# Designs tried in a protein design chat: VH-VL binders against Probable inactive ribonuclease-like protein 13 (RNASE13). Part 3

Target 1, 136 residues: Probable inactive ribonuclease-like protein 13 (RNASE13), of Homo sapiens (Human) (q5gan3)
Amino acid sequence: MDIKMQIGSRNFYTLSIDYPRVNYPKGFRGYCNGLMSYMRGKMQNSDCPKIHYVIHAPWKAIQKFCKYSDSFCENYNEYCTLTQDSLPITVCSLSHQQPPTSCYYNSTLTNQKLYLLCSRKYEADPIGIAGLYSGI

## First folded at step 3 (VH-VL)

Design g1 (from c4 with heavy chain Y102F; framework fv_recibokibart)
Fold by ESMFold2-Fast, scan of step 3:
Structure g1 (fold): chain C 136 residues (1-136), chain A 122 residues (1-122), chain B 108 residues (1-108)
Amino acid sequence: as target 1 above (136 residues)
Amino acid sequence: QVQLVQSGAEVKKPGASVKVSCKASGYTFTSYDMHWAKQAPGQGLEWIGEINPSGGYTNYNQKFQGRVTMTRDTSISTAYMELSRLRSDDTAVYYCARDLGFSSGWYEFDYWGQGTLVTVSS
Amino acid sequence: QIVLTQSPGTLSLSPGERATLSCRASQSVDSSYLHWYQQKPGQAPRLWIYGASNRATGIPDRFSGSGSGTDFTLTISRLEPEDFATYYCQQYGDSPLTFGQGTKLEIK
């Protein structure tokens, strides 16, 4: 998912939060293929994003991390915070593309701390994910 | 098992400051947010704010912003709420409460301190 | 801020009767973040119902909570003497966290 498409708390909530984690119908080839197909339908003019993150936690838990935010991330021109707790996250990684525009994704479920983008324009609401914490 | 024990009653003059403590036991202090609430005599409850005991991050009700400071000491599992520039309408019982937060998913206050009466009088 | 209005302010009933306590929000509240607390004079509040409908540990099954959106209800099917107390609803669906003004259950 492009950063541009993650801007705005409403878009972030719709595209990057899935709690409780849904089960896709038998017709889908894995979690991410179902989700990314749905997202591309909503975002006409999108290509195949290389990576997309989905958090499996209630919106309130994610909002609270931003309410405690005290840092500014210069490269994003937004406030940011590292989550105190590891969260269940699905990482959707682009495996391959097949012309004309078919996208195929791998789904990886993990527990990670992550860097949240928190916009003061939206009263410190979460607007995106800057990255996952690698333990360095 | 879980207990929140608050400091004793205080009598203060207008313009003074008061610092109330809340000592936690029976659980991992840094794992749950702590909230503070005010209850004036014969009145209902009013939320003052919250603190994350791990990072020390705070979030205050705007009505108390500029007069309230919340801190904690992780070495003794104790949270503090300091209210400055006291007025007569600050006379109240002050409670601390544990927020189950993300662990339950409900963000409910499952344990409360016994309350600390603060009286502001000349 | 979300204002919670409880009604009635005082409810006078006898043991054995049914009590219905209402909590109305000025804006829609996610039921997951609507809770009820019981408070007796001189005591701290105690968690009674959480997430609109779940009884806290040790709370008798004569108590039930329900509701969604702006209207929430706490029902006591058959009052016992120990149930006479003040009940507060509370929301943390939005900041700041707010409490209702309370409904006082008193013996008639």
Scores: ipSAE 0.024, ipTM 0.665, lowest interface PAE 7.9, mean pLDDT 84

Design g10 (from r3 with light chain S29Y; framework fv_romlusevimab)
Fold by ESMFold2-Fast, scan of step 3:
Structure g10 (fold): chain C 136 residues (1-136), chain A 122 residues (1-122), chain B 108 residues (1-108)
Amino acid sequence: as target 1 above (136 residues)
Amino acid sequence: QVQLVQSGSELKKPGASVKVSCKASGYTFTSYDMNWVRQAPGQGLEWMGWINTNTGNPTYAQGFTGRFVFSLDTSVSTASLQISSLKAEDTAVYYCAREYYDFWSGYSMDVWGQGTTVTVSS
Amino acid sequence: SYVLTQPPSVSVAPGKTARITCGGNNIGYESVHWYQQKPGQAPVLVIYDDSDRPSGIPERFSGSNSGNTATLTISGVEAGDEADYYCQVWDSYSDHVVFGGGTKLTVL
């Protein structure tokens, strides 16, 4: 695995996997406001993404989905797979921004299948989430 | 036991100022944020805002900017609400309430002060 | 502004079940908390995070929250349950705590 894929997997692990769920410091309004604040600080980035997903499952359980990543998601230029199991996921959706630096998020806990981005076709590591599976 | 004890009732004339205090005991004061809630006679609960007890930063609801000031004295585990230029419409019971930690979308208020009645009359 | 709508009053006979609703746009995506306030007293948290009970609150108090309506259900109602009940959410769109208008529960 090259260095970029290794860094991609590490970032995904750090920013999109939270198991067991971590309690954020007091002063944050809900889970996502705490997480997104932490993420922006860690990445030294003031961006407010419109949506961010967090999986609440052990890393080893998530890695198994990328064992066979036989689809290619052209929009992301990465291999991808639909998880066969529903996973506990928090959806962080941007509600509003107040200049200069405040970003406010809704936190929605759900159990859904998702499209997982994988670093290569087989025996790969998870590197992102393309989206949630909502049926049709 | 966790408690919030508020200062006694106040009777003030229009244009005066009042300071309501809320003393916390039985827990680490800076570990829980404090909310202020108002209730006019015969009316419902109206959220006024909150103050971060670790940083001292207040957040005010839209109707409570200007004349209302939230402050802290961490040395005595006390939060305070000051109202300046009192009006008859400020007549109400004022509550402080501790914000319980919640890592999801909402924060509940699990411990409440007994309330402080502020009456504004000529 | 985001608003929570409660019926102003609900009457119920002793031993029956009372249901108090809290209407809000997509309230099912928020955590709803419920408070009981008896005359001359401070509010008391009776349900948090839609359906959880604080220590000391009887099992006959329960909650649900889906779509546009959250509901506080009190089974086997007792005279001591007479109170005003308020629902509450943190509205992420306004970054403000929002209370419902309150419901007066009368046990007759």
Scores: ipSAE 0.000, ipTM 0.523, lowest interface PAE 14.2, mean pLDDT 81

Design g11 (from r3 with heavy chain E99D S108D; framework fv_romlusevimab)
Fold by ESMFold2-Fast, scan of step 3:
Structure g11 (fold): chain C 136 residues (1-136), chain A 122 residues (1-122), chain B 108 residues (1-108)
Amino acid sequence: as target 1 above (136 residues)
Amino acid sequence: QVQLVQSGSELKKPGASVKVSCKASGYTFTSYDMNWVRQAPGQGLEWMGWINTNTGNPTYAQGFTGRFVFSLDTSVSTASLQISSLKAEDTAVYYCARDYYDFWSGYDMDVWGQGTTVTVSS
Amino acid sequence: SYVLTQPPSVSVAPGKTARITCGGNNIGSESVHWYQQKPGQAPVLVIYDDSDRPSGIPERFSGSNSGNTATLTISGVEAGDEADYYCQVWDSYSDHVVFGGGTKLTVL
């Protein structure tokens, strides 16, 4: 990793970029259940997020989308940009949760454009995903 | 077959306006931003700014505010540069150039128009 | 205010190696692109992202970038390589594209 990578970018890289896509251990019921279990361990047992995206592309390719982020996504208080190409993405959707804390996720593969959150307007680092492009 | 074709040479008097067009073909126009670059006679390349082809928002380099306007007509895949109140110092070749971010590799200005010569003389 | 410095001219004999430098403060942290411009023609991208070649550019063109200097290297120089060469970066702090002043390559 780059020593100049921001904490937000490092978290995004670790938790939302997976290229080439790995297979999680046989004990898990699908890709997302394995990944989300790992993430909750790393994030000190946060609540089960309703949705999480994983991009299956090289980090350098994803960084280039944040070269110029000319939009500001108020809902996230971050700059954002629409990717030029459709990206291979796994969508992890929370299917059910049962106290004290058991989270079950559906894994869906898709290939579409997305709104990428960037740390600043120019030469920024990717820090998250605002949503998938469905602009129709 | 990606191409940028610019409008023909212009000869103008000081104080006039000129509009240089840049017509794109062979790709989805709104997927790639458009740069404008100026080159005065015998001089180097000078970046003027760029326009986001999806949002229509222009960004101008220092020194190109006021008299210079970038615009789009997405229905005909065309970007345009308008210069008002022309001065002798505006005499140059003006280029449009595509700003390309490939998923697997990044380019900056990978495709250039042939250039439009604008001459301002009395 | 960020400036890219190129030598105004470089001369090389046919078949030899030409090296064109582009100097900038901490330029090794930026992506450097190189353009070739022949008289009366539009620039052509010959190297992008420090060292990658666009399709159609001969393998004798190569690039490097580290510290304060980026370098375009043309091995086995041919008469047809005679042109002006420009380096280019996105300046992270000014948020603008910056071109070098250009280097005229003369093949003797």
Scores: ipSAE 0.000, ipTM 0.506, lowest interface PAE 16.7, mean pLDDT 80

Design g3 (from c4 with heavy chain D33E S103D; framework fv_recibokibart)
Fold by ESMFold2-Fast, scan of step 3:
Parts: C-alpha cells; sequence; structure tokens
Structure g3 (fold): chain C 136 residues (1-136), chain A 122 residues (1-122), chain B 108 residues (1-108)
C-alpha cells in the first residue's frame, strides 16, 4: 500500500465521514462548530477553513464509487468520480471569525450527489470531496 | 414568506409537562438554528436554549437544564420545546426565533413566532 | 455570563425629540453579536438593529446604533408616535445568550 494513499484515505475517513451522525457535547453552537473544533484539535491546525463537507454514510458505500474512478479533476490533481447516488451531507460554512482565533460555522444538512476524489484510476480509495453536484 | 407559527395557549397544573411547537415555512428549515425564549408577565426576555435542526444538537441555558428538551421533525419543518415539572414561575409567553447565522454572519434573530402563553395554576 | 444593563429603565419623551438608549455589558462583547429588538405590548419582538450598527430591513433612517466593547447605544434622531415601545439589547458573543432588561420608551 502506498503511504500517501494510506494517509489520504485515513484522513478522509477521520475528517469527512461521520456515520451514524454524532452529537457534540453541549456548549457548542451547532454541529459544525463542534466538529470543526474537534478537527482542529486532532490535526493540531488552528486554521479556519471556509468550507468543509461531511458525509453521513457507511465507509463501504463510499468506497464503491472509487471502483470506477476514470475521470481526472485537474483542479485537485487527483482522479475523481460523480457519485451515482445522492448522499446525506453536512456542509460546514465559515460564517464569522473573531480575533484572536475563533471560528464560527453554520451547519447545512443536504442530500446531494458529489464529486469524490479517488487515490488512482480504477479500484481506488476515496481521499476527499471536490464539491457538490449542481445539476446544471 | 418566512413564517414561524406556534401552537396555542396552554393551561397546566404544577408538576405537569408542556410541549410547544413552532412550525417553520418559507425557507429551508435545516439551514438555520432555532432559539427559544421565555417572557414572564411584565418581565423581559430570557434565553432558554437553541437547537440546530440539521443535526438535532441542542444547547440549553443552565437555568433550564434538566427540565427542558428541544427536538425537531424535519419532515414537517417543526421545532418543539418541552418543559417538564412545571412551576408557577414557568407562567410566561414562550417564543421561538430563527437565527440568521451564516446568511448574514451576524447571528441575529430575524423572525420570531407569535408566542405561546403557558399558564401554570392549580 | 455576560450581564447587559440597559439605561434608563423608562425614558419619557415627546414626539420630535431625540432618544438615546444605552446598553452596557459586564464584559467586552464583539459588536458583530450585539443586536437590538423592538417590542410592542402583545407582540413578539422584532429585529431592529444587528451587529451594533446595521438597520434591519424596513427600519427608518432616524434609527442608528453604535458602540463597541462594553458600551452600546441606540439613537432615534426624531421620535415619531410609532417609535414608543420597549427596546432590548441582546448579545451572543458568549454563551449563554443574554438580553438586557429593556428600556421602555413612553410618551411624556
Amino acid sequence: as target 1 above (136 residues)
Amino acid sequence: QVQLVQSGAEVKKPGASVKVSCKASGYTFTSYEMHWAKQAPGQGLEWIGEINPSGGYTNYNQKFQGRVTMTRDTSISTAYMELSRLRSDDTAVYYCARDLGYDSGWYEFDYWGQGTLVTVSS
Amino acid sequence: QIVLTQSPGTLSLSPGERATLSCRASQSVDSSYLHWYQQKPGQAPRLWIYGASNRATGIPDRFSGSGSGTDFTLTISRLEPEDFATYYCQQYGDSPLTFGQGTKLEIK
């Protein structure tokens, strides 16, 4: 196994897959504020990403989409595929930032097809989300 | 357009529970947090807590912790606040309110329900 | 918790006069999360000023908000009859969310 593929898939699983959907301890202002705080702690990163996606589906269901990863997403320099099924997804959007270092996120639950990033062409592992499918 | 419609007035005996509903329409229910506030007769507003309708996550004011439960039903765009072990000082108008959150970035309450009067008397 | 103290509790003025309503926080509040609501008897509160200084949709130019840190002010440059109501300041810079006790603006 490629170390890069191991790290990419593990990070994706840890940071972008939440099934079944968990509740964060009281004191957080919504799902994404709890999740993004937890992620920053786990990755030892204080940055406030503008957007983050979380899929609420079993890992096996997500892995199947990268079995036929025959497209290449130039903007991400990775192989990618459009999911055949709509998946339940939480979109975490950076709402406001207060000095010195506070990030405030809004949580939007949606059910959409998405562009999944895959570790290679065909028989690959999921490593990220390129974006949501707009249908146009 | 955007509307929050609350259930009607209730009269309860001490020790009973009350469940107030707030039905949202005119917007995507799961995109905005819903807050609940209490206003006793002749008094100001007091925050009870909030719920994120997407995840169902709740955050309650410590004063109401253990007696309040907030839930939602996304299939009918309705939020609920249940208050148990009612006391005479729970007599108040209860409001639901929408938190604009990221839509504005200011987290202000742009729309409020009409209020539900809960009277606790023996 | 952050306590918001509004002063005066009651402000008696006549139409045409200037009104100045104060809201003082026990701790510094980011002005982005300081808002004002108007409430008339028997009605729900209505958003009036958000982020300390921004007028909500439909609110007349005679209303202005200002302030930062611990001191916030709502000013009505020239009172009209429909402006007589109770005004509440509110913060959610820190949990728990709190409201001031209100300033009742009444006709003199």
Scores: ipSAE 0.000, ipTM 0.522, lowest interface PAE 16.9, mean pLDDT 82

Design g4 (from c4 with heavy chain S54Y; framework fv_recibokibart)
Fold by ESMFold2-Fast, scan of step 3:
Structure g4 (fold): chain C 136 residues (1-136), chain A 122 residues (1-122), chain B 108 residues (1-108)
Amino acid sequence: as target 1 above (136 residues)
Amino acid sequence: QVQLVQSGAEVKKPGASVKVSCKASGYTFTSYDMHWAKQAPGQGLEWIGEINPYGGYTNYNQKFQGRVTMTRDTSISTAYMELSRLRSDDTAVYYCARDLGYSSGWYEFDYWGQGTLVTVSS
Amino acid sequence: QIVLTQSPGTLSLSPGERATLSCRASQSVDSSYLHWYQQKPGQAPRLWIYGASNRATGIPDRFSGSGSGTDFTLTISRLEPEDFATYYCQQYGDSPLTFGQGTKLEIK
């Protein structure tokens, strides 16, 4: 439905799209520590996610991939597509933690294809990232 | 060849709704997204939102969210924008525009409708 | 949201002169998604320059666009009478899509 699509796409845009890539806020060591601190506040989440992906491309460029979403990703129960273009991505990977209050992340900037989750088959909106393309 | 023809001017009272149409011809209607923009008298352009005519999927500017509904009828190649709970500051010319989207890769608006003047007055 | 600021608001020039119109973004915009439109009184906007630097079909070569990041420029090398109009820059590099407030090019 329209409501679910709006919520899914807005959440994805807010948490996984950062274009142009901003510098982390003063007081944080590295991009991901600043971003993940912000996300935990917004999500009211005390967990430390092990991995999070951020795409550094305009929403319009990302939306185009879901216009041709013709595959179904069984593991996520969603339609998906492999991006035809490599995209600039930051990978936030958990280095160490002291839950619930402290999570520390490594920031890795890369440029590669990814599996994008789409709200439906064809002419859809992006709602998440299933993973990065490993080249196999 | 490509044409977007909009419905005629309308005068509405505050609190009413208006539904503007945009009839496309000269191309495959379902292949290009349609956008809507507002231009108040003597002012610049403001984006309202977009619709994908193939799937009927919409994306609205948060400023109009809750008051705007975009639909289409593929059998007559026509897009619609309905704006509810009209206020005096909704008085404007409303335009539809075709988005070349993925076909060009630039997402530019190559054709625009002629505009529909909506006047909201008590 | 990305705010596009156009300057000057009004540019008064004579035919034969060079015009330079500025569009500045509050944050970086991919040039691929920055476009310019021309609008004459009583008419719909018309696509003029797309992707910062590409002329739309039928647009004379006296018009050129340039820029990247936050600074974009539309240049008219030698004004003709039909060029006097309002020019809008527009971005859809980020949601929501926004337009600049316009630069009105008027005869001096």
Scores: ipSAE 0.000, ipTM 0.520, lowest interface PAE 18.9, mean pLDDT 82

Design g6 (from c4 with heavy chain S103L; framework fv_recibokibart)
Fold by ESMFold2-Fast, scan of step 3:
Structure g6 (fold): chain C 136 residues (1-136), chain A 122 residues (1-122), chain B 108 residues (1-108)
Amino acid sequence: as target 1 above (136 residues)
Amino acid sequence: QVQLVQSGAEVKKPGASVKVSCKASGYTFTSYDMHWAKQAPGQGLEWIGEINPSGGYTNYNQKFQGRVTMTRDTSISTAYMELSRLRSDDTAVYYCARDLGYLSGWYEFDYWGQGTLVTVSS
Amino acid sequence: QIVLTQSPGTLSLSPGERATLSCRASQSVDSSYLHWYQQKPGQAPRLWIYGASNRATGIPDRFSGSGSGTDFTLTISRLEPEDFATYYCQQYGDSPLTFGQGTKLEIK
């Protein structure tokens, strides 16, 4: 339940999960330009992240992957798991940033397995994405 | 195989403009951002800016804003950098470079053009 | 703007010796976005080390990169004649993207 979500999981849910995938807002060119503008508003952050992943799947399906995570991702200092199934993912890649502060992103829709970051080994909630499967 | 081939050397007078080209081959041109850098004689590298070949979006180093324009032609996989109102301190070798971006996650420049010498003399 | 300061500016050594090249940032840089390039006279720069510690394709194992935060190092364990060149560090953690001024490795 929402009220029982950890802060990290709540942020991940709000910023990295979009299901069903919404259309980009009027005035924006592409999905990621609309989404990243919204995210920056929510985070009260003027920074332009280099990359951001958005999963287009129900929260319950994503939570299930973390229930039995038993691997540790040293680079992120968190437990992690590889999803058993491919998921629809939008990759938002920072193309450029112009003064005054404006971020422009490329939107790439793909269907891939990914590495989820989980808050703890068992009965954990997802808190982030470490990367995509078969990536370098 | 991946190659970036730049246009030949140019000699220009102060106040003129120069347009350098960078032709890409061996990969999907629109999938990778292209950067431009400057190297004055005996000096280090200085970043000028970048272009997204898919959308045509650009981001310039403030030092060059107002004088630099980056464009591309996707039909011939070629990126361009035009520098206007040339001064003697614009004499340099100009390089284009491919940004691996999100595909590697490191945003490193894996391939560079051979460089184009632009000489500004009166 | 993040300023990258490389030291020494020129390093004079003989083949067989160990070389240590420093790159210091004016503010913290995510190591994922710190890279090293090698450049020989008359040639374009070539990617050498990416993400602070990963060797690019074809780069000999005598080269290693390390560091985090503001201090980064490129080490050559045993210099070969072909290693004498100028090395540049570069960051892409923040805009504008910046390069260090370079360290020229020359034969003593």
Scores: ipSAE 0.000, ipTM 0.528, lowest interface PAE 15.7, mean pLDDT 81

Design g9 (from r3 with heavy chain N54D N57D; framework fv_romlusevimab)
Fold by ESMFold2-Fast, scan of step 3:
Structure g9 (fold): chain C 136 residues (1-136), chain A 122 residues (1-122), chain B 108 residues (1-108)
Amino acid sequence: as target 1 above (136 residues)
Amino acid sequence: QVQLVQSGSELKKPGASVKVSCKASGYTFTSYDMNWVRQAPGQGLEWMGWINTDTGDPTYAQGFTGRFVFSLDTSVSTASLQISSLKAEDTAVYYCAREYYDFWSGYSMDVWGQGTTVTVSS
Amino acid sequence: SYVLTQPPSVSVAPGKTARITCGGNNIGSESVHWYQQKPGQAPVLVIYDDSDRPSGIPERFSGSNSGNTATLTISGVEAGDEADYYCQVWDSYSDHVVFGGGTKLTVL
């Protein structure tokens, strides 16, 4: 395993997989406000991402989708695959922000197929989410 | 049994101060934030603000800055509202209410105190 | 500045269905909670997160929320349902709780 692939998979696991779903500490209004605050701290990034996805499924179930990653997603410069199964997902959508300090997110729970980014062609590791097959 | 028990009714003169207390029992006090809501005679519910029971940090709605102070005494699981320089317009029933939350959105108030009537008259 | 609009009053005969609306700009994107307040009593949460019922609330109470309108529906209305009903959201824009003006349900 390439070191960059290892780092990409670890970040994806840490920031985009939450199973079983957890409740964030007090002081946050809603799941996504807590999660996005945590992520910005971990990434040392003050930017407010417009959208973020979190999958609520076991890592082993998610890894299987990249075994046959034979499509290439040009926009992301990565291999990708459409999940065969619908997965429970939280969509964090930026509602508004108060620069420079605060980002406010809507949290939406949905169950659908998604386009998963994979580290390479075939026998790959998941490294991100390109988008949802049918969004909310 | 989860309960919020508030202090008794108060009759005060204009210019006086009042302190309304809200004692929690049946749950871990610092795990749920506390909201304050008032209701003037014949009027609807008016949100005053909330206090983080873990940090003690209060947040006040517009119109409730200055004369209104939210505080905690975690050793006795009690939240308090102090109103200084009372005016006739402060006459209302004051409620404390526990903030219910889950992990994806929708903060609501699931447990309410019985209310404390504060009457300001000369 | 977010405002929730409720009709001031709704009248319904026993056994019929009452519908109480809560209007707000794009309210379908927010979680709406409903409170029942009987005379001289504290409010009671009857619906949370648009349509969920707390333990102990009868199945007669249901909720929906889409577009610009949330609705509290009480089927088979009983005399004991006579009360003021308030809708509530947390406004992410202001980081404040917003209550509707309240609807008096009269059971005749």
Scores: ipSAE 0.006, ipTM 0.532, lowest interface PAE 12.3, mean pLDDT 82

